VH-VL binders against q9nrl2r1430to1533. Designs and how they scored, part 130

Target 1, 104 residues: q9nrl2r1430to1533
Amino acid sequence: GGVHELSAFEQLVVELVRHDDSWPFLKLVSKIQVPDYYDIIKKPIALNIIREKVNKCEYKLASEFIDDIELMFSNCFEYNPRNTSEAKAGTRLQAFFHIQAQKL
Short names: E, the ipSAE of ESMFold2; O, the ipSAE of OpenDDE; V2, 0.75 times the mean of E and O plus 0.25 times the DockQ between their complexes.

## First folded at step 9 (VH-VL)

Design B4 (framework fv_nezutatug; at its last look DockQ between E and O 0.80; V2 from the best seeds 0.00; counts 0 for: pae E 4.6 > 2)
Fold by OpenDDE, look of step 9:
Structure B4 (fold): chain C 104 residues (1-104), chain A 123 residues (1-123), chain B 107 residues (1-107)
Amino acid sequence: as target 1 above (104 residues)
Amino acid sequence: QVQLQESGPGLVKPSQTLSLTCTVSGYSISSGYYWHWIRQHPGKGLEWIGSIHHSGDTDYNPSLKSLVTISADTSKNQFSLKLSSVTAADTAVYYCARTDYYLGSHRFGMDVWGQGTTVTVSS
Amino acid sequence: DIQMTQSPSSVSASVGDRVTITCKASQSISYYVAWYQQKPGKAPEPLIYDASSLESGVPSRFSGSGSGTDFTLTISSLQPEDFATYYCQQSYSTPYTFGQGTKLEIK
């Protein structure tokens, strides 16, 4: 049910945040540090935003939750070349997420 | 205190495989973010060879002529370097080093280094 | 690969002097730069990470600055123990690359 799914989303977000490769994704990219980021990425998202959406029960379907997580990774890979530290971290974290998401 | 120490043969013949081990003490390699191998040819600068993430994910310098293999043994708290088909160009001081991770922060400097071990490639 | 062009290659200075070393990246690398000090026969020792963050135990006379492509290491008042070779390093993408080094010598 919805309540059980909500708890599952909460726990998964916690696990993602605690992961060693979560550092690129914890909060929105700083415009000061990366001035052109928002010229390229039109739907910015981060784990803190996703966590807030979970807490507000904005996800009615697991697919909506998964879509936001995948968007987060997609943004990372769109902006960062494959050999960057962010992309490498994203690749590992996404793999972790895919394994955990199977439990939803 | 975290300490790294390189070990291995100081002399390798051309075309053979160079093998080194970095022993880590005072810290679990499973807790580190990256573990690196760096070398320095006599009188030259520093060259990154490759790294291994604690998950086993590896990354190597594509400019190296020798085949690079980095592995980790958590049971021994060690990680190793292998360079195949070495030449005189592989003569250098070899260092192992660590990059740690702090939650919420990027920090990819190499904050702990071994003392280095000299490897000479000669017939 | 990202090139780190370090300057000068060598510099002579006296105790008490202000010393500045520059590193220029071939492309923008945000703040992903580290600085190291190496003395003859010794391993490099970390000084700065993330362009401007001082490593633990490093004297406050050392400082780093810069973002994008231009980075600077500064020693505000040179001490006798500071004569060594210094290296910058980018941690933005692999392969990780170092500057060619700056040898700081006694004038």
Scores: ipSAE 0.817, ipTM 0.925, lowest interface PAE 0.5, mean pLDDT 95
Fold by ESMFold2, look of step 9:
Structure B4 (fold): chain C 104 residues (1-104), chain A 123 residues (1-123), chain B 107 residues (1-107)
Amino acid sequence: as target 1 above (104 residues)
Amino acid sequence: QVQLQESGPGLVKPSQTLSLTCTVSGYSISSGYYWHWIRQHPGKGLEWIGSIHHSGDTDYNPSLKSLVTISADTSKNQFSLKLSSVTAADTAVYYCARTDYYLGSHRFGMDVWGQGTTVTVSS
Amino acid sequence: DIQMTQSPSSVSASVGDRVTITCKASQSISYYVAWYQQKPGKAPEPLIYDASSLESGVPSRFSGSGSGTDFTLTISSLQPEDFATYYCQQSYSTPYTFGQGTKLEIK
């Protein structure tokens, strides 16, 4: 098929994944590697899951997509103290997300 | 082949400011993830002084209070350390180092180190 | 600050020996541990990152393991060039901290 228009949600997820600070958010936190994570975080989410939801057209409103991305950051800040590499990466990636989200 | 080289004075008097520069060759400092200063005291272990993120953000060891400044000059491919109000306790070998990040993976150790430069603080 | 405690402080060993060095963190740091080798008068050289991943060019006789608070570096068959001081380092949170070192000496 010819030229296909990219989904705005897909483009934004791709930009987040390519960002240098995406590493804590690419996949769900491993329970084996971080045994207490799921005792604290009750609504886990990650970029690979969000990307799959975009691919399956599960987001009907931009607010639903934004809510999942913000949940991802909220989980990071709830679990990780401010001086950790994860929290620092989350802060920078969230700032980047807010800039890119104005393009929706 | 990426190389890091420290430069600066080897002797500094107490209360003065220690200034060191790390020159990076074979790699752009804008492409790295973190750039660090570490020191090693005679007969003691290694101490992380601080780092600068490739975006310009800095993070410093709290034990050095507000005495430390790390900065980068992208046009010279250099980053620098200033440590003010030095004492004999600041006598050490000073290293610069890199933490790099590859798309789709990560390394959070210091994967490239400079050769080190000896700094003595003496009246 | 996260304290990294190495054991032992020194090891006397012969070529061909298996050597294990341990590092304990004062709190869980997942697997964010690096290991370095330092020879006299030289900068530390990276061996391992993320607890168990070998740095490029590091011989396969080196291995790392552990997660949480307890980590090990193992040299499976000691070679003459392996006599050095070894350091662990946590890369989980700033300030980054190092173990006090383990000196591996010829017996």
Scores: ipSAE 0.260, ipTM 0.793, lowest interface PAE 4.6, mean pLDDT 88
ESMFold2 (binder alone), look of step 9: mean pLDDT 89; pTM 0.931

Design B5 (framework fv_nezutatug; at its last look DockQ between E and O 0.66; V2 from the best seeds 0.00; counts 0 for: pae E 5.1 > 2)
Fold by ESMFold2, look of step 9:
Structure B5 (fold): chain C 104 residues (1-104), chain A 123 residues (1-123), chain B 107 residues (1-107)
Amino acid sequence: as target 1 above (104 residues)
Amino acid sequence: QVQLQESGPGLVKPSQTLSLTCTVSGYSISSGYYWHWIRQHPGKGLEWIGSIHRSGDTDYNPSLKSLVTISADTSKNQFSLKLSSVTAADTAVYYCARTDYYLGSHRYGMDVWGQGTTVTVSS
Amino acid sequence: DIQMTQSPSSVSASVGDRVTITCKASQSISSRVAWYQQKPGKAPEPLIYDASSLESGVPSRFSGSGSGTDFTLTISSLQPEDFATYYCQQSYSTPYTFGQGTKLEIK
């Protein structure tokens, strides 16, 4: 999309990063720390990668940006049981994202 | 420096409700991430009772879930534990603790603890 | 619930010794382990978070390692003030659980 959409994507990513529940999503899961992650999650994504894609203007539609953010959350819920700290953080951050995404 | 201090009765009777308060100084509890209650039974290890998240959401140890209430009062910079229907098995030292988050560095453990308060359940 | 099995239950050691304490989780918990030191009559003191990161003010002789299910706390050169009980704790999922402790005693 347009210049306003790219600025809105950047603003939304900044708000997500600043949220105190962003900690599981800031960068890709370490293969060393979590050896089986990439056996289960086939389309890994994280906020630092999404931010770089925004900086490189790789999102042509708002739906593409939203899809990457939602993929990030769905990966979290697929890998992590619901009672884990990661899944609880994901649930709260996703709710925050839905509120902020109304600005798009 | 952030300090946590437990307060409440040292002696309670069986079947009563134990009420404890954690007073936080040097830091606003509304700025924190998780606030916990932990206890240590005589001669035993540590048991997590539950926590309250910044949003007000609570998590309780399933073994205590129907008996435990954790709440926060941001105006007094305090959070509290109520444990109902106590028995001698609830005799322990009770601690409050914090898990905080620094942007760019996550602290997974409980980085600040209170000094503990001894609670005895006895008739 | 995730059980944290800590070993040994006690260690007798001398000043200057290298001491290693092990903590095993009943399932994979990534790096979500913290370590605490507790002296008699005192609250636990945080040492390590996220398996290997030192808490502020903790001497460099303390180190942590491990991922998945197997974690260690190492004291490279034991000092007189290190005689205490040590606990590991998982923060991966509720209920959060602690190891049963390792008592480090003077030989």
Scores: ipSAE 0.143, ipTM 0.782, lowest interface PAE 5.1, mean pLDDT 89
Fold by OpenDDE, look of step 9:
Structure B5 (fold): chain C 104 residues (1-104), chain A 123 residues (1-123), chain B 107 residues (1-107)
Amino acid sequence: as target 1 above (104 residues)
Amino acid sequence: QVQLQESGPGLVKPSQTLSLTCTVSGYSISSGYYWHWIRQHPGKGLEWIGSIHRSGDTDYNPSLKSLVTISADTSKNQFSLKLSSVTAADTAVYYCARTDYYLGSHRYGMDVWGQGTTVTVSS
Amino acid sequence: DIQMTQSPSSVSASVGDRVTITCKASQSISSRVAWYQQKPGKAPEPLIYDASSLESGVPSRFSGSGSGTDFTLTISSLQPEDFATYYCQQSYSTPYTFGQGTKLEIK
């Protein structure tokens, strides 16, 4: 049911946030620190935004939740070269997410 | 206090494998973010060899001619370096170092270094 | 690979002098630069992280600045213990690379 699914989303977000490689994804990228980020990334998203959407019950389907998470990673890989710490962290976190998402 | 100490043979013959170990004390290697090997040829600058992440992921300098292998042993709180088929060009002081990550902070650097160990490649 | 061009290769200065060392990256690396001090026979020691963040315990006479491709390390008033070789390092992407070094010698 919806309640159980919502709880699963909440738990997964908690696990993602607590992961050692979550640091690039905790909040939206600062335009001050990265002036060209929003010229490249058109659909910015972060774990705090996703958490808020979960709390507001905006995800009616697991696929919607997964799509936002995947968008988050896609943005990271689009902006960051593969050999940056951000991209490496993203790769590891995404792998973790894929494993956890199988439980949804 | 966090301390790193390199150890291994100071003399290696050409074509053999150079093996070094970095022993970490006062800090768990499982708590560090990256663990690095860096070397310095006599009278030259610093060269990054490679790193290992706490997850076990490794990253190596592609410019090195020797095959690089970095591994970690959490049970011994150590991580190691192997360079295969060494030549005189691999003669250097070898350092191990740490990069730690602090939540909410972007510290990008090597904050703790070993004292270094000299390795000479000679027949 | 990202090249770090450090200058000057050497500099002679006196105690009390202001010293500036520069490092230029071959491409934009945001603020991903660290600076190290190395004395003869010793391992490098960190001075600055993320271009401008002073390492704990490092005297305030040391400072770093820059973003993008151009970075500087400044010693506002040189002390006797500051004569050493200094290195910049980019931590933006692997392989991590260092500048050629700057040997700071007593005049």
Scores: ipSAE 0.817, ipTM 0.922, lowest interface PAE 0.5, mean pLDDT 94
ESMFold2 (binder alone), look of step 9: mean pLDDT 89; pTM 0.932

Design B6 (framework fv_nezutatug; at its last look DockQ between E and O 0.78; V2 from the best seeds 0.00; counts 0 for: pae E 5.2 > 2)
Fold by ESMFold2, look of step 9:
Order: C-alpha cells, then sequence, then structure tokens
Structure B6 (fold): chain C 104 residues (1-104), chain A 123 residues (1-123), chain B 107 residues (1-107)
C-alpha cells in the first residue's frame, strides 16, 4: 500500500516493540547463545528486521506485513515449549497484535 | 526506590489458609512484568510458589497448584498469596519478588526481593 | 520439573581466593540462569542474570558463564563480604527451580 498503510505498519511495529512481552522478538536469536536454533528455524525473523522492511517500503500488501509478524510468532512456538518464558511472552504479544491488526 | 514488603500472620494453624500480602512502594505493580512468591524452608533451599503477570494471568508451581492463589490489587499496589490447607511442611520464610522489563532487554529471575516474613504452621 | 544441581555444597576459602561454583540443569535451559547471594537472615540478592550478565551494582569480581546445562559463578578475588550462600535458578520453564545452594565459608 500507500502512505497510510506504511504509517500504520510503522505505528504497529512501534507498539509491538514497546510492549513488555517483545523481549524475545526484538532481534534475531544469537547462534552463539542458542547453537541449535538455526537447525530448527529455517526462516528467522525479528521486529528489527520487520521495522527495516517497513522503512524500505518492502511490504506491498498488508498481508505480507502480517505474514512476517505471524512467522515471527510461529518460529517462537515451534522452537519453545509451551511452558517457557518465550512461549508465554509470544502468546501475549500475538494476542495484542491481533487486536491492533484489526485496524489494518 | 522500589521496595517490596511482606505482611501477614507469623503463626498459622494446620488446615487453615495462609494469607500473605506484598506491598510495593516506589513503583506501580501495573508497570512491572511478573510478581512472584518464593519460600525457603528451614535448613532447605528456595521454592518458587507462583507468579502473577501484571495483566492478571497467574502461573503456579504444579506441586501447589490446587492449594495456591495469587492475586493483585492495583488500587492498593499490592499482590497477595493464599495457600490453603497448610501443614507443618509449609513452615518457611516467604518472600515476594519482582521480575521487571527494561527497554531493549529483559532480566530473567527476580531482580528485587522483599525482606521475607517467617510463617510457622503449628498446632 | 527441571532439577538444578549445585556443586560443591560447601566450600571453605580465604580472602583473595578465586572461587568457582557450578550449577547443572537436568535438561537444556539455554542461558536462562540467574545467580543469587544470600547472607544469614536476609533475602537473596541478585548477582547474575541470563547466565553471564551482571546485575546493576554488583562488583566486577563476580562473573557467570555457561549455556545449555552447565553453568558457573566465579568470584575472582574473594572479599570478606562474599561469605554467604549462593543459589542458581533456572527461568527457562515453569516451575522456576533453584539449586540447593552452595555455602561459602571463611578459612
Amino acid sequence: as target 1 above (104 residues)
Amino acid sequence: QVQLQESGPGLVKPSQTLSLTCTVSGYSISSGYYWHWIRQHPGKGLEWIGSIHHSGDTDYNPSLKSLVTISADTSKNQFSLKLSSVTAADTAVYYCARTDYYLGSHRYGMDVWGQGTTVTVSS
Amino acid sequence: DIQMTQSPSSVSASVGDRVTITCKASQSIRYYVAWYQQKPGKAPEPLIYDASSLESGVPSRFSGSGSGTDFTLTISSLQPEDFATYYCQQSYSEPYTFGQGTKLEIK
């Protein structure tokens, strides 16, 4: 989309980053700290990368932006068992995202 | 400066409900991330009892789940522990603690602790 | 539940010594380990989070390392105020469990 959609994507990413459950998603998982992560997760993505893609106007449709955000959560749930701090944070942030995304 | 203070009875009879309150000063509980109860048995280590997320979601140690309730009162800036059907095994020092979030980082574990309150369960 | 096993259970040391305390998890917990210092009659005090990150105000003689299942807390030059009991704690998954403690005693 247009300028309105780009501003909405940026606003939503800012709100996600400001959310206190964003900590697992701010940047890519460190391969040094988590050696097996990239053996399991083949399409890594994080909020800093999504924000950069918004800044570069790389999303042509709202669905493309939503797909990257949902990929971010899907990766979290695939790697992390349900009772982990990351999965709990992901569940809450995803719920927040779904509410905010209705505005798109 | 953020401070946590436990309060409640020091002596509880078996089979009763233990009720403790943590009063938070210098910081709003709605601004925190997780609020925890931990206990330390005499001559033993530390045991996590459970926590409440600032949104109201609770998580409990499975060993205590049917016996424990944690709740928050944002108007009093307090959160509370109820432990039902207590026995002598529940004699411990009880701590409240915080896990907080800092912009661009997150601390695991408990970054601020209360002073602890000793609870004795005896007939 | 994830069991956290500390070693040694106690250590006697002198001021100026280097002391290393280990903590083993019963399964991988990535780097989600915190370390606490507890003096008699007082609450635990946070030292280390995320295995190796120093809490604010903690002296630089304290350091943490490890990932997966094996973690260490090191005191590079022991001071009189460091004689205490030390606990590790995993924050990877509920229930959040603590090690049994390591008592660091003088002499």
Scores: ipSAE 0.149, ipTM 0.772, lowest interface PAE 5.2, mean pLDDT 88
Fold by OpenDDE, look of step 9:
Structure B6 (fold): chain C 104 residues (1-104), chain A 123 residues (1-123), chain B 107 residues (1-107)
Amino acid sequence: as target 1 above (104 residues)
Amino acid sequence: QVQLQESGPGLVKPSQTLSLTCTVSGYSISSGYYWHWIRQHPGKGLEWIGSIHHSGDTDYNPSLKSLVTISADTSKNQFSLKLSSVTAADTAVYYCARTDYYLGSHRYGMDVWGQGTTVTVSS
Amino acid sequence: DIQMTQSPSSVSASVGDRVTITCKASQSIRYYVAWYQQKPGKAPEPLIYDASSLESGVPSRFSGSGSGTDFTLTISSLQPEDFATYYCQQSYSEPYTFGQGTKLEIK
């Protein structure tokens, strides 16, 4: 049911945050550190935002939750070349997510 | 305390394969972040050869003419370097090194190094 | 590949002097820069990571600064044990690349 699904989202976000490769995704990208980021990425998102949405029960469907997570990775791969640390971390974290998402 | 130690033959003939092993103590390579091989030609600077992530993913320097293979053996807490078709240009001190992950900080510097092992390519 | 242009190649200084070494990246690498000290016959030892974070156990006279393309290592008051060769390194993307090195010698 809804409660079980919500708990599953919460648990998955916790697992993503605790993952070693979560560091590019914990917070929104700093405009100071990356001045052109928001010129390229139009729908910024991060794990802390997704966590808040989960806590506020804003996800009515698992597909909505998954879409936000995939957007997070898509943003990373759009901005970062594949051989950057961020892209490498994203690739591994996304693989982890895909495995865990099968349980939803 | 974490320690890295390089081992392997100090002399390799041209066209043969250079094989080195880095033995890690005081830390499990299955828990580490990145494990690197770096070399330094006599009197020259540092050159990154490649790395292996604790997940098994590898990255290599595309500028190397010789074929590079890096592998890990978690049962022995070791990771290895193979460099095929060596030439005199591959004569160098070879270092293994570690990059660890710290929560809240992405430290991609190499914080622990082996003492290095000299490899000479000569007929 | 990202090139790290380090300068100067060598510098002579006296104990107590302020020493500055610079590295310029061929493209923006944010703050993904590390600095190392290497003495003859020894492996490099880390000094700074993430451009400005001091490695544990490193004296506070060492400091790093910079972001984007320009980075600096500073020794505020040179000590006898600081005479060595120093290297910068970018950790932004593979292949990882080092500066050419700066040999710090006694004047």
Scores: ipSAE 0.278, ipTM 0.796, lowest interface PAE 2.1, mean pLDDT 92
ESMFold2 (binder alone), look of step 9: mean pLDDT 89; pTM 0.925

Design B7 (framework fv_nezutatug; at its last look DockQ between E and O 0.80; V2 from the best seeds 0.00; counts 0 for: pae E 2.3 > 2)
Fold by OpenDDE, look of step 9:
Order: sequence, then structure tokens, then C-alpha cells
Structure B7 (fold): chain C 104 residues (1-104), chain A 123 residues (1-123), chain B 107 residues (1-107)
Amino acid sequence: as target 1 above (104 residues)
Amino acid sequence: QVQLQESGPGLVKPSQTLSLTCTVSGYSISSGYYWHWIRQHPGKGLEWIGSIHRSGDTDYNPSLKSLVTISADTSKNQFSLKLSSVTAADTAVYYCARTDYYLGSHRYGMDVWGQGTTVTVSS
Amino acid sequence: DIQMTQSPSSVSASVGDRVTITCKASQSISYYVAWYQQKPGKAPEPLIYDASSLESGVPSRFSGSGSGTDFTLTISSLQPEDFATYYCQQFYSTPYTFGQGTKLEIK
């Protein structure tokens, strides 16, 4: 991607991280705290990983960036029942992301 | 200092709608993470009624027989509770409370409570 | 729904005693637990959030611990003003649920 796209990805990640509902997504789930997480989730991802990929210019297309973000949310909803605090936060953060992504 | 104050009628007839308002001072409800309604039946423990997120998303206790509606009015810095078709089982002290959030870490607990308001359901 | 089983229902203790109250969740709820103190005719007051974090202004003799299913509230040295009813609460999933309460009485 171009310099403009890279900057846009960076800015969006910053906004996601600063969002009050980002707490379930800031870093990978701890295997110690959630022993069965990685038995269920096969493609774990978090905002810190996505940020690193952005910084390393690993996203050549906006669709690749969006796919990783959507994977992050998909993992959350796959593991967490709808009524959990994590799922609720994820729902709100995803809605925010969808609005911001339209600006890419 | 952040303060919450419940207000509304202390007496409601059966089958009517119980309406309460929580007025928040010293803090914008738009800045809070969750705003809660809790009640306590005479001599009993605490029961969560429902919550509203500052985005407007609501959650309600499905065990309540009455229809629960929670709403917020940012212009008045208030949020409200409505229970429809109340019965004697809805007689309780009703509390409003806040859950806040700090960047980078959730803070799950109700850190500020109102003084509570007594509501009696009686014919 | 997640059940919070609190124990004991009541406890008698003396000033200076160490007191421990337990709350057991029906399933793993990470550290999404809060503790409250309530005196007769008064609203609950917050003590602990996120299982082990002390609320602002709460004396250091209060502490919370636990993760998963087992949680504890400890008063290291009981003071006269600590005689009250205590409640745990989970914030892992809705409906949010409270323990039954523990009434701490003077011996």
C-alpha cells in the first residue's frame, strides 16, 4: 500500500486501541488465564500484533488489514457467549471499526 | 464529587408502571462506562435490574417478570428506569450506580451509588 | 445464569480479628468480581473491584483475591465500623449476579 494507506491504518489502530471497549483485544489471550482458548481459536490475533504488522508494512491491501481486524472480532465472538462482557465490548468496538473503516 | 440521586414516586399501584430517575451530578453520564439499576427487597440481598452503556446499549435481568426499560438523557444528565405491570414483588429499595472505565484497563465494579429510594407496590 | 455462592451467611467476630469471606462462582469468571459493604438503612459502598483492586478511600485492612471460580474478601484486623453486611458481585456476563451476602456481627 501507499504511504497514505499506511498512515490511515496506523491512525485507525490508534483509535481502536484508545477506544474504551478495546480491553479484550489489546494483546493475545493468556493461556494461563484461559487454558482452553487456543484449543478453540486457531488463528489468534490482537491489536498489538496488527499494529506491528502495520508498522512493518505487511499489509499491501486495505482488505488484508480489514481481514485481520475482522478475524480479531470473529475470534472473540467464537469463544465468548453473546452475554459476556468481552462479547459486548467486541460488538461495540466492531461497530466503531466499521464506521471508521469506511473512511479508508 | 460524583453524586447519584434516585427520584420518583414511593408508592405505585399494582399493574401500573414504576418510573424512577437517577440524576448524576459532578460527572457527565456520557463519560461513564455503565449505568446500573439495582434493587433490594425488604430484608433481602441485592438484585441487578439492568444497565445502560453510554452508547445506549442496554442489558436487562431476564428473571424479572416486569418489562424493564432503561434510558438515558444526556441533556439532563439523567438515566431512568421503568418497570411495567408491577406487583408486590417489586416492592424494594431501588439504587442507581455507576461503573467507570480507565484507558487500558476495565474497572468492573460499581464505584458510586445513589442513596436509594423506597418504592412500595400496594393497592 | 452465573450463581455466586457466598459463605458464610453470617459470622461473629471481635475487634482485631482476621475475617475472611468467600464467594464461589458457578463457572470461571476470570477476575470480574466486586465486593461491597452495606450497613443497615444505607446504600452499598464499594470495597474491591476486579477481584483484587482496592477502591479509593477504602482502608488497607480490606483486600480481595482470587481468579476463576474462587474469590475471597479479607479484613486483616477488624475495626468497630466494619460490622456490616458484605456482598460479592460478578461482571463476567449478564445478568450480573450478587452473592447472598455475609452478615458480620460483633461477638
Scores: ipSAE 0.840, ipTM 0.929, lowest interface PAE 0.5, mean pLDDT 95
Fold by ESMFold2, look of step 9:
Structure B7 (fold): chain C 104 residues (1-104), chain A 123 residues (1-123), chain B 107 residues (1-107)
Amino acid sequence: as target 1 above (104 residues)
Amino acid sequence: QVQLQESGPGLVKPSQTLSLTCTVSGYSISSGYYWHWIRQHPGKGLEWIGSIHRSGDTDYNPSLKSLVTISADTSKNQFSLKLSSVTAADTAVYYCARTDYYLGSHRYGMDVWGQGTTVTVSS
Amino acid sequence: DIQMTQSPSSVSASVGDRVTITCKASQSISYYVAWYQQKPGKAPEPLIYDASSLESGVPSRFSGSGSGTDFTLTISSLQPEDFATYYCQQFYSTPYTFGQGTKLEIK
């Protein structure tokens, strides 16, 4: 089709989704599989929701976008002990995000 | 097509360091997600020793943490295990294994295993 | 550490039988379970990942189920090549522990 210019937020979200360690963050945690998650995490968020907000132009400032991404990671570390597969993935993806976010 | 092959000495003396190498063919170790070492004691089950992530980050079984080092050499397409201060309790068949990754999902299995190498710790 | 307890330790069965092997985790581990088959003198072979998904090339007579603490491996109609030892493994947290194994023997 035609040429599109991707926003900086959209490009960063695409890079996060393509990262090997994105698997815990693609969609909201299943209440069926993890029954107590929503008793502990009150502001749930995931990459699919953040991408939708970017597509709907709901972020007015880069800080708002960054805050949602950091909330995603803080939720992961609040719920998951550091030796879990999910927390290890979160640590690596957050490090990648911090490098990419410096470009904004 | 992917093959993993363990190599190293079959006999190690107590208090020495056990060194094993896993050679990967038909696949780049930088493309994998995790690379693992597992052992199986005689007549017993399987024990996870540790893993190395494609980034170089390592995870070790806490019971072995101070004794274990896992490293990778991407130029040789190999990863290795060093286990220090061995005793007879470290006699086992040692396996290397891979955890694969599929973009957009994940697999929590060791999908490829080496054939195993028997290590005996005896004076 | 998360303990994975398999039942039974051993099963005697005939070709064509339906066999169920269970694995119980000492705490909830979501669906982070894999199953392996090991024949004597050989390395383990992958069967199932993520509790219920078949690995590539695994016959459809194998199935897995469960979430939380209770997991099962079912072989719907045993074939001669299925007589082996079966292990579950959790990938929820390190150390990534295995069940003690279930040996499936010819009756």
Scores: ipSAE 0.467, ipTM 0.841, lowest interface PAE 2.3, mean pLDDT 89
ESMFold2 (binder alone), look of step 9: mean pLDDT 91; pTM 0.938

